# Designs tried in a protein design chat: miniprotein binders against q5jf28. Part 46

Target 1, 318 residues: q5jf28
Amino acid sequence: MERERLIKTVEAILRGAGYRVARLDLKGSCFDLVASRLFLLLFIKATVNIDTITEEQAEDLKRLAKFFKASPLIVGLRSKSGELEEGVVYERFGIYALRPETLYDALLNNELPAVFAERGGLYVRINGELLRELREKHGYSVNELAQLLGVSRKSLLNYERGEQAVSLDVAIQLEEIFDEALAEPIDILRAKVEADLNVKPETPLEREVFERLKKLGLGLVKVKKAPFNAISTEDDIRLLTGIDERKTRSTIKRAEMVAEVGRIVNSGGVFILEKTKAEVVSEVPLIPKESLEEVKDADELIELIDKLKKEIKEKLFS
Key: E = the ipSAE of ESMFold2; O = the ipSAE of OpenDDE; V2 = 0.75 times the mean of E and O plus 0.25 times the DockQ between their complexes.

## First folded at step 19 (miniprotein)

Design a7 (at its last look DockQ between E and O 0.94; V2 from the best seeds 0.89)
Fold by OpenDDE base, look of step 19:
Structure a7 (fold): chain B 318 residues (1-318), chain A 120 residues (1-120)
Amino acid sequence: as target 1 above (318 residues)
Amino acid sequence: DPELREARDLLEQAIELLHEAVRLLQEALRTGDSSLLEEALDLLEEALHIVQEAIELAQSTGSDDRAIRRLRFAWMLMRLAIIIAREAMETGDPELVDLALILLEWAYEMIQEALEILSK
């Protein structure tokens, strides 16, 4: 119940901000929502407790975000330490984590959070140059201001260099002394993350399919915790690629999700099965792996996908 | 504290308005009558204003921050429900009405919990 309400709240925030949203009902997925508006793309994991995200999910979420030039986010209510604070950015596995209210403010009010949590404290990044200018303008020496703030001379010099984050209490005190905003906002909507895109296939079938797709000229990014198994790419072509041994109810549901995600991330979808008849589910072709032997290159694969989509559309309207 | 009493009275009024708005949204979902969505929106806007006033009073009295946090969360949920319900009125999408209802149910729970905290 609580997780579902959280996902729906995040969906409402994104919709209210004018994003196109796809929701995934896939347990264990690295993301539950994908959203797009103009040049912003967000992959969101919604979890009541942000400490429940696994490293594997986080790595896949970062991998998707890096590949699609998107921002990954975790939206949650609590951590192991207690409730999350509004306006505070947390971090798990190099991914920003925040409350729904913080996302609301960022998306609907254009108010980015400035406070972040680290090692059980709250900190702010400040404009160090501005701090120096204000200090000098007000006639404070480094020693005088450091003493007034209760910090070391070295700490104040590190603040002015932008080399050290300031505790929230010291940041508030600085803003009160100078009557000026010093806090640098955290751009949660354009988070840059690092990820390894060179993940190996996990199954013999995935290895076979990956080898065949590579022979067709496609680059492959393996994803473990998504409705698809990989992203297949050539130039401007992107295919959310599912790989299964046989058609199951899970295959159908994942194909539906791939269609929805594909609309948001401007990508096609395909499922490659060890044994199937060619069919289409929610505009996503399910093709036998042998069909990959009938095509010479990626363009012919796309043509095959488009042909299958067209043939089924014609059968539904005939 | 008179201000704390006023804040509680406001929250009770907001709960009543939320209940009526939810009823209207449920009826709109059942009947497809968009006029009920408009009436529900008016009640939600009034309730939103009342919750904002209650937050301000609770803050001025130095009330329990746990209550204030719940009220701010409820306020956000109500604001989102208004946005979503308005979109539902424009599009005729019943799934958006259902989404608004879920948000309002959670807002109601948060207001009730806040009221319980402020009553201790």
Scores: ipSAE 0.865, ipTM 0.949, lowest interface PAE 0.5, mean pLDDT 93
Fold by ESMFold2, look of step 19:
Structure a7 (fold): chain B 318 residues (1-318), chain A 120 residues (1-120)
Amino acid sequence: as target 1 above (318 residues)
Amino acid sequence: DPELREARDLLEQAIELLHEAVRLLQEALRTGDSSLLEEALDLLEEALHIVQEAIELAQSTGSDDRAIRRLRFAWMLMRLAIIIAREAMETGDPELVDLALILLEWAYEMIQEALEILSK
C-alpha cells in the first residue's frame, strides 16, 4: 500500500512538472514510470526501500536509459540503514536514488540537489576555482583557511583543484565564511550510465525470434525485467518487442503497457507469438512468428505492422 | 513551550480543513459538480498555509526531526493535490480527482503521525 502511494506521488510530481507519463503495473519490472518533457526522458523505479532493487532490475533500467539516452532514477523513502534524507543523492548499482521531495524540488522548484551520500557521511562537490578566488580575495593563505576548517593543507588544495569533495560540514562552513554559493549541483535529470547491452536470450523461442529478426537486419537490445523482451532497432526504427508462446491475459496487459511506453519513448511495439492469429491490441500488433518469414527486411516488417494497424483502424471507424 | 502548543493547535485546524476538503472532493467525484472542487481547493490552500506556519513554529522550537519530516512530506503531498485537483477542474478528468484524494489521505496520515510525535 505504501509502494502504491509512492508511485502515485511520483506520478503527481511528474504531471505537476508538465511531463507526459506512462505507468507500468507489472510486478518485478525494472521501472514503474517513464516520463518525458522537452528533451528530458526519465525511467523511474519507485521502491519504498531502495535496497530491494535487484541487480537484474538495475542493469535493465540502465540498459533502457542508455539506449534511449534517458536518466534512470530510483525514488524511495528508506534504505537498510534508515530513512533517506531530503536533498541527498544516494546511489545503488550506479543509479541515483532519492526521496520524492528531492525529485519535487528538482522538477517543480528547479532546485537540483548538491549533497550525496558516501561511506563516512554526506559530501558536496564545490566550485574549486571560485573557492580559490574567494580565499585569495579575503586574504587567507591555503594554510590559514585549512586550519580554520580543520582540514589538511593537501585537502584544501584538492578542493580548489576540484579533485576532492568536501564533507557537508565543511561545505556549510565555507558558505558561512564567504557568503557565497559554492556547491555544485548534481544533475539527476541528465545522468549518464554505462550498461552492458549484450544479454542472451532467455528461452528457445526468444532465441529463434531474435535470430529471425537479426536476419531482417534488426539489432536487438534484450531486457529481462520489462513488459517487452527486447528493443528491435535499425537506423531510426525502434520496436518494443514482446515474445510469448500464445496470447494470454498477461500478453494483452503487456501489449497495453508497451503501447503507453512507446508513446513516451517515441517507439512502436510488436508481440511475436508462437501460436496466434494476427491481431492488434492497443495499436500493438500480435503476430505469429511465421510472419517474420513473410517479410524480407526491417522495412517490410514495419510495413506489415502499419498495415495491421491501418486495417483495424478502418474497421473501427467505418 | 507556547510555540509548540501553537504549532499543535494549527495542525489540528489543518486536519479539520483537510477532512472537509476530502469530503468535498469525494462529493465532487460522485456528482460531477465543479463548484465542490473549487470549494475544496479553497480549503486546501488555507490548510497548506496553516501547515507551513506549523512547520516554521516546530522548527524554531527544535522539535523532533521525525515530526518535521512528516509535516514537510505532508505539505508536498497537499501542494501536489492542489495542482492535480486544479487540472481535474480544467479537464474534467475524474481520475485526477482520485489521484488528489490518494495524496490527501497520505498527507492526513502524516500530519496525524507528526501530531502524535509532538504530543509525547
Scores: ipSAE 0.873, ipTM 0.953, lowest interface PAE 0.5, mean pLDDT 91
ESMFold2 (binder alone), look of step 19: mean pLDDT 88; pTM 0.885

## First folded at step 20 (miniprotein)

Design f1 (at its last read DockQ between E and O 0.97; V2 from the best seeds 0.91)
Fold by ESMFold2, last read:
Structure f1 (fold): chain B 318 residues (1-318), chain A 120 residues (1-120)
Amino acid sequence: as target 1 above (318 residues)
Amino acid sequence: DPELREARDLLEQAIELLHEAVRLLQEALRTGDSSLLEEAADLLTEALHIVQEAIELAQSTGSDDRAIRRLRFAWMLMRLAWIIAREAMETGDPTLVDLALTLLEWAYEMIQEALEILSK
């Protein structure tokens, strides 16, 4: 019940900030929400305890964020060590984690967080060049300011060079001394993450389908923890690509989720099944793998997809 | 402690307003009457002001930070519910009414928990 309330709260924050939002209900997925506004795209995993996120989920979340040029986020309420603090950015597997209130402030109040948690406490990155200018303007030597702050001369020099974050207490003291904003915000809406996009197929069927898609000129970005198995791409073509042996209730639900995600990330969807008749679920074609031999390149695959969607729509009105 | 008593009285008033807003949203969901959404939004506007005043009083008295954090969270949930109710009026989407109800139920619980903390 607490997770459901958390997901709904994040959805409301995103909607309140003018985002288009799609919510997923897939056990073990690397994200629960995807949202877009203007040129911003967010993939969000909502979890009450941020420590329950697995490395596989985190790696896939980063893959999606890297591919779509989006920012991945974890929104949660607590960790093993207790409740998360408002306005503090935590990190799991290289992904920012924060409370709903922190997301609310960033999106609805345009107040990005500046405080991050690290071993040893809470820290702030500061504008080191401005710090040096303020120190010199106020007539402090490096030693004098370091002594006033209770830090070493070396630490102060590192602060001014941008080589070291300050503790939260030091950041507060600096604001009191200089009456000037020195804190550098953390851009949680444009986080840069590293991810390995070359993940191997999980099954023989996936391998076969990936090889056929590659022959059509499509690149593949494999994911494990999403309603689709991969993203198929060439130039401006993007297909959220599902793979299954046969159509099941699970296949249908995944296709419905692919349609929802596709609307947010402006991508098409398709499912390739080992054996089936062609059909369409929520604007997402389900086609047999043999259909990939009937097209010569990515453009023809898109034409096949569009043709199937049009044919099904026409039959519904005849 | 007259300021703490005033904060608790304000929070009890907010709870009554939230109860009525929830009732209006439930009725709007059942009837499709969007004017009930507008009435709920008006009650939420008043409740938001009242909770903000209670937060300020609790802060000025050095009250338990656990209560203040719950009230701030409740305030955020009520603000979001207000926004979502307005969207529900514009779109006619009943799932947004359900969303607002979920937010208000959580806000109500947070205010109740804060009251319990402030009464100790």
Scores: ipSAE 0.892, ipTM 0.960, lowest interface PAE 0.4, mean pLDDT 91
Fold by OpenDDE base, look of step 20:
Structure f1 (fold): chain B 318 residues (1-318), chain A 120 residues (1-120)
Amino acid sequence: as target 1 above (318 residues)
Amino acid sequence: DPELREARDLLEQAIELLHEAVRLLQEALRTGDSSLLEEAADLLTEALHIVQEAIELAQSTGSDDRAIRRLRFAWMLMRLAWIIAREAMETGDPTLVDLALTLLEWAYEMIQEALEILSK
């Protein structure tokens, strides 16, 4: 119940901000929502407790974000230490984590958070050059200002160099002394993350399909915790690729999710099965792996996908 | 504290407005009558003002920050429900009405929890 409410709240925030949103109903997925507006793409994991995200989920979330040039976010209410605070950015596995209110302010009020949590304290990054200029303008020596703030001379010099984050209390004191905003906002909507895109296939079938897709000229990015098993790519071609042994109810549901996600990330979808008849589910073709032997390159694979989509539309309206 | 009593009275009024807004949204979901969405949105506008005033009173009295945080969260949920209800009026998408209902149910719970804290 609480998780569902959280996901719906995040969906509402994104919609209210004018994003196109796809929601996933997939337990254990690395993301629950994907949203797009203009040049911004967000992959969002919604979890009541941000400490429940696994490293595997976080790595896949970063991998998707890196591949699509998107920002990953965790939206939650609590941590192991207690409730999350509004306006505070947390971090799990190199992914920003925040409350719904913080996302609301960023998206609807254009108010980016400046405070971040680290090692049980609250900190701010400040414009160190501006701090130096203001200190000199007001006639304070480094020693005088450091003493006034209750910090070491070394700490103040590190602040002015941008080498050290400032405690929230010291940041407030600085802004009060100089009557000027010094806090640098955290751009949670344009988070840069690193991820390994070279993950190996896990199953014999995935290995076989990956080798065949590579022979067609496609690059592959393995994803573990998504409705698809990989992203297949060549130039402008991007396919959210599912791989299953046989058609199941899970295959159908994942194909529906792939269609929705594909619309947001401007990507096609395909499922490759060990054994199936060619069919289409929610505009996503399910093809037997043998069909990959009938095509010569990625363009012929796309033509096959498009042909299958067209033939089924014609059958549904005939 | 008179101001704290006033804040509680305002929150009780907001709860009544939320109950009526939820009723209207449920009826709109059943009937497809978009005029009920407009009426619900108007009630939410009033409730948003009342909850904002209650927050200001609770802050002025130095009330428990846990109550204030819940009220701010409730206000956000109510504001989102208003936005979503207006979108539902334009699109006719019943899934948006269900979304707005979920937001208001949670807002109601947050206001109730805040009232319990402010009554101690």
Scores: ipSAE 0.891, ipTM 0.961, lowest interface PAE 0.5, mean pLDDT 93
ESMFold2, look of step 20: ipSAE 0.890; ipTM 0.960
ESMFold2 (binder alone), look of step 20: mean pLDDT 85; pTM 0.841
ESMFold2, fold request of step 21: ipSAE 0.885, 0.886, 0.878; ipTM 0.958, 0.958, 0.958
ESMFold2 (binder alone), fold request of step 21: mean pLDDT 86, 86, 86; pTM 0.861, 0.859, 0.862
OpenDDE base, fold request of step 21: ipSAE 0.880, 0.881, 0.881; ipTM 0.957, 0.957, 0.958
ESMFold2, last read: ipSAE 0.886, 0.891; ipTM 0.958, 0.960
ESMFold2 (binder alone), last read: mean pLDDT 86, 86, 86; pTM 0.863, 0.858, 0.861
OpenDDE base, last read: ipSAE 0.881, 0.876, 0.882; ipTM 0.956, 0.956, 0.957

Design f2 (at its last look DockQ between E and O 0.97; V2 from the best seeds 0.90)
Fold by OpenDDE base, look of step 20:
Structure f2 (fold): chain B 318 residues (1-318), chain A 120 residues (1-120)
Amino acid sequence: as target 1 above (318 residues)
Amino acid sequence: DPELREARDLLEQAIELLHEAVRLLQEALRTGDSSLLEEAADLLTEALHIVQEAIELAQSTGSDDRAIRRLRFAWMLMRLAWIIAREAMETGDPDLVDLALTLLQWAYDMIQEALEILSK
């Protein structure tokens, strides 16, 4: 109940901000929502407790974000230490985590958070050059201002150099002294993350399919915690690629999710199975792995996918 | 505290409005009557004002921050439900009506929890 409410709330925030949204009903996925507006793409994990995200999920979320030039976000209500604060950015595995209210303010009010949590304290990044200019303009020495703030001379010099974040209390005092905003906003919508895109296939079937797709000229990014098993790519071609031994109810559901995600991230979908008849589920072809032997390159694979989609549309309307 | 009593009375009124808005959305989902969505949106506009006033009163009395946070969260949920209900009027998408219902039910729960805290 609480997780579903959270996911729906995040969906509503994104929709209210004019994003196109796809919601996933996949337990254990590294993301629950993907959203696009203009040049912004977001992959969002919604979890009531942000400390429940696994490292594997976080790595896949960062991998997707890096590949699609998107921002990853965790939206939650609580941590192990208690409730999350509004307007505060948390971090798990190098991914920003925040409350729904903080996302609401960022997307609907254009108010980016400036406060972040680290080591049990609240901190702000300040414009250090502006701090120096204001200090000099008001006639304070480094020692005088440091004493007024209750900080060391070294700390104040580190603030002015941008080498050290300021405690929230000291940031408030600085803004009160100078009557000017010094806090730098955290651009949660354009988060840059690093990820390893060179993850190996886990199963014998994945290895076989990956080797065949590579022979067709496709680059592959393995993903573990998504409705697809990999992203296949060549130039402008991007395929959300599922790999299964046989068609199951899970295969069908994941193909439906791949179709929805594909619309948001401007990517096609395909499922490659050890054993199946060629069919289409929600505009996503299910093809036998042997079909990869019948094509010479990635373009012929796309032509095969498009042909299958067309043939099934014609059968449904005939 | 008279102001705290007034805040509680306002929150009780907001709960009544939310209950009626939920009823209207449920009926809209059943019938497809978009006029019920408009009526629900109007009730939410009133409820949003009432909850905002209750927050201000609770803040002025130095009330428990846990109650205030719940009320702000409820206000956000109500605002989102209003936006989604208006979109549902334009699109006729029943999934948006279900979305708005979920938001309002959570807002209701948050206001109830806030009232319980403010009554201690």
Scores: ipSAE 0.891, ipTM 0.961, lowest interface PAE 0.5, mean pLDDT 93
Fold by ESMFold2, look of step 20:
Structure f2 (fold): chain B 318 residues (1-318), chain A 120 residues (1-120)
Amino acid sequence: as target 1 above (318 residues)
Amino acid sequence: DPELREARDLLEQAIELLHEAVRLLQEALRTGDSSLLEEAADLLTEALHIVQEAIELAQSTGSDDRAIRRLRFAWMLMRLAWIIAREAMETGDPDLVDLALTLLQWAYDMIQEALEILSK
């Protein structure tokens, strides 16, 4: 019940900051929320203990973030080491992790965090050029300031060159000595991540469908931990693509989630099933895999998708 | 300590206000009556002030950080619930009422836990 409360708290923070938000109810997904505002796009995994995130979830979260040019985030309350601290940025699998209060401050108070956790404690990156300027203005040699701070001369030079973060204690001392803001914020809203977008199909059906979609000219980005199996792409076409053997209650719920995510990331959706009649769930077509034989390229697939959506809407008024 | 006793008294008042705000949101969700959202928002405005005062008193006495952290988290949840309730009034979206309700229920629990810590 604490996870549900956490997800809803994150949604409230995002909405309070003016984001359009889609919240997912899918256990095991690589994200629980996707949100957009102007040119910002966030994919967020909310988990009470940030150490419960699996490598597969994290890699898929990074794949989505890389593909959509979004910032991935983990929002949580604890780690295996204890409670997360407000205003501190943690990292798991190359993804920033932080408390809801830290997200609240960033989005609602425009106060980005500056403190991050590393082995050995809490650290801050500082404006090294400004540090050098302030040291010289106050008449300190490198050795004199290093001795005052209790650090080596080499460390102080590294701080001034921007090559080394300072401990939180040293950052506090520096700001007390110079009465200037030296800390550099961490841009959690535009985090850059690397991901391998080439992931193999999980099942024979997925392999067959991927091969057919490739013959239509679509590229594929496979994900394992999302309401869809892949993103099918060509030029400006983007389809959140689901694949199932047949329509089940799970399939319907996933299609509903795909529709919601698609609205936030400005992408269409489709489910390719081994057995089904053509239909539409929440503006997401469910089509039999044989329909891929009826079209010759990606443009014709989009036309089929649009036709199905139009036909179903017309029936609502008949 | 008179300041700590005042902080606990304020938190008991906040708990009563939150209990009523939760009740109003539950009724608003059931009935769709937006005027209940306005009543809840008014109670939240008072509760936010009261909790902030309690936090300041607890900090001035050097009270247990575990209590203070819970109160600050509750304050954030209450502030968000206020924002979301206002959006619900503007849009008529019952899902936003449910969202605000969830936030307030958690805030209530956090204040109760903080009060227990402060009473030992």
Scores: ipSAE 0.878, ipTM 0.954, lowest interface PAE 0.4, mean pLDDT 91
ESMFold2 (binder alone), look of step 20: mean pLDDT 85; pTM 0.840

Design f3 (at its last look DockQ between E and O 0.94; V2 from the best seeds 0.89)
Fold by OpenDDE base, look of step 20:
Structure f3 (fold): chain B 318 residues (1-318), chain A 120 residues (1-120)
Amino acid sequence: as target 1 above (318 residues)
Amino acid sequence: DPELREARDLLEQAIELLHEAVRLLQEALRTGDSSLLEEALDLLTEALHIVQEAIELAQSTGSDDRAIRRLRFAWMLMRLAIIIAREAMETGDPDLVDLALTLLEWAYEMIQEALEILSK
C-alpha cells in the first residue's frame, strides 16, 4: 500500500511538471517510472526505504540511465537512520536519492536542492572562487575568516579551492556574513553516472539469442531487473528485447510494459521466445528465435517486426 | 496556546472538506459527471488554503517539526491532486481521478497524524 502511494505520488509530480510518464507494475524492477520532457529523461526507482534498493538494481538503473543519456533517481521517504529530510540529496550506489517534496520543488518550483547528506552530516558545495572574492572584498584574512567560522585555515583554503564541501552550519554562516548565496545547487535532473554496459547473458537461451543478434550487427546491453532482458541497438535502431522460453502471463505483462516504456524512450520492443507462434501483444511482436535465422541484418529484423505489427492491425480491423 | 488551538480547528475543517471532496471524486468516477469534479476542486482549493494557514500557525508557535513536515507533505499532495483532477476534467480520463483520490487519501492520513501530534 505505502509503496503504491509513493509511486502514484511520484507519477503525479512528473505529470504536474508536464512529463510524459510510464509506470511499471513490476516487483523487483530497477525502475518503477520512466519520464520524458523535452531533453530530460528520468528513470526513477520509488522505494519507501532507500536502503532496500539492491546493488544489482542500482547497477541496472545506472546502466539504463547511461545508455539512454538519462538521469537515474531514487525517490523515498526513509532510510535506516530515519526519515529523509526535504531539500536534502542522499546517495545510494552513486544514485541520488530524495523525498517526493524535493522532487516536487525541483520540477514544479524550479528549485534544485543544495544540501547533501554524507556520513551522518549535512553538507553544501560552495562556489570557492566567489568565497575568496567576497573574503578579499570584505578585508578578511584567511585566518580571520577561519576563526570567525570556527574552522581551520586549511579547511577554509580547501573551501576556496572547491576541494572540500562545507558543513550546512558553516554554509549558512557564510551566506549570513556576506549576504550572498554561495551554495551550489545539485542538478538531480542531469545526474551523470558510470555503469558497465558489458554484462554477459545469464541463461543458455539468452546466450544463443545474443549471439544471433550480434551476427545481425546489433550491439547488446544486458539488463537483469527490467521488463526486458536486453537493449538491442544499431545506429538509430533501438529495441527493448525480451527473451523467454515460452509465452506466459508474465511475458504478456512484460510486453505491455515494454510498449509503454518504448513510447517514452523512443524505442521499439520485441520478445524472442524459444517456442512461440508469431503474434503481437500491445504492438510488441513475440517471435520464435528461428525467425532470427530468416533475416540477414538488423534492417531486415525491423522490417519483420513492422510487417507483423501491420498484419495484426489488419486482422483486428477486418 | 490559542494559536495552536486555532491551527487544530483549521485542520479539522480541512479534514471535513477533504472528506467531501473525496466523496465527490468517487461519485464522479462512478457516474462520469464532470460537474462533481469542479465542485471537488473548489473544496480542495479551500482546504489547501486552510492547511497553509494551519502550517503558518504551527510554525509561529514552535510546534513539533514532525507535525509541520506532515502538513507540508499533505499540502503538496493536495496541490498535486488539484492539478491531476483538473487534467481529469479536461481529458475525461478516470485513471487520473483514481490518482487524485490516492493522493487525497494520503493527505488525509498525514493531516490526521499531524493533528494527533499537535494535540499532545
Scores: ipSAE 0.875, ipTM 0.953, lowest interface PAE 0.5, mean pLDDT 93
Fold by ESMFold2, look of step 20:
Structure f3 (fold): chain B 318 residues (1-318), chain A 120 residues (1-120)
Amino acid sequence: as target 1 above (318 residues)
Amino acid sequence: DPELREARDLLEQAIELLHEAVRLLQEALRTGDSSLLEEALDLLTEALHIVQEAIELAQSTGSDDRAIRRLRFAWMLMRLAIIIAREAMETGDPDLVDLALTLLEWAYEMIQEALEILSK
């Protein structure tokens, strides 16, 4: 129940900051929330213990963030080492992790965090050029300031060149000595990540459907831990693409989630099933895989999707 | 420790207000009566100020940091619940009432845990 409360707390933070939000109810998903505001897009995994996120989930989260040019985030309360500290940025698998209070401050108070956790403690990146200017203004040599801080001369030179972060203790000392803000904030809202977008199909049905979609000219970005199996893309076409053998209650719930995510990321949705009668769930068509043989390219697939949505709506309201 | 006794008394007052606000929100969810949301918001706003004062008193006495952290978390949850309940009133969306209730129930538990820590 604590994880559900955490997810809802993150949703409330996002809504309070004016974000459009979709919340997922999918066990094992690489994200629990996706949210957008203005030019910002966030994919968020909410985990009480940030060490429970799996490498597979983290890689998919990074794939989605890379593809959609979004910032991935982990929001949690604890690690294996204990409670997470407010205002501190942690990192798992190259993804920033932080407490809900830290997210709250960033979004509702416009106060980005500056402190990050690394091996050996807490650190801050500082404005090295300003440090050098302040040192010179106050009449300190490099060696004199290094001795005062209890750091090596090499470390101080690296700080001034922007090549090394300072410990939190040194950052506090610098603030007291110079009475100036030197800390550089961490832009958790525009984090850039690298990800390998070449992931192979998981099942024979997926492989078959991917090959049919490729023949239509669509590129595919496979994901394992989402309500959809892939993103089908060509030029400005984007389809959150689900694949199942048949329609089940799980299929319907996933299509509903795809519709919600699609609204946030401005993408269409489709489910391609081995066995089904064509229908539409929350503006997401469920179509048999044979329908892919009825179209010649990606544009015709979009036209088929749009036609099916119109026809199904007309049947329901006739 | 008169300041610590005052902090505990304030937290007990906040708990009472929070209990009533939760009751009103639950009734609003069942009945669809949006006027109950406005009454709950008034109680929540008062409780939020009381929790703020209790935090300051507890800090001034050098109280256990575990209690202070719980109260800060509760304060955030209560502020978010106020924001979400206002959105619920504007939109008429019962899912937002449920969201506010979840936040408040967690805030209540955090305040109770903090009070237990402060009473040892």
Scores: ipSAE 0.873, ipTM 0.950, lowest interface PAE 0.4, mean pLDDT 91
ESMFold2 (binder alone), look of step 20: mean pLDDT 87; pTM 0.875

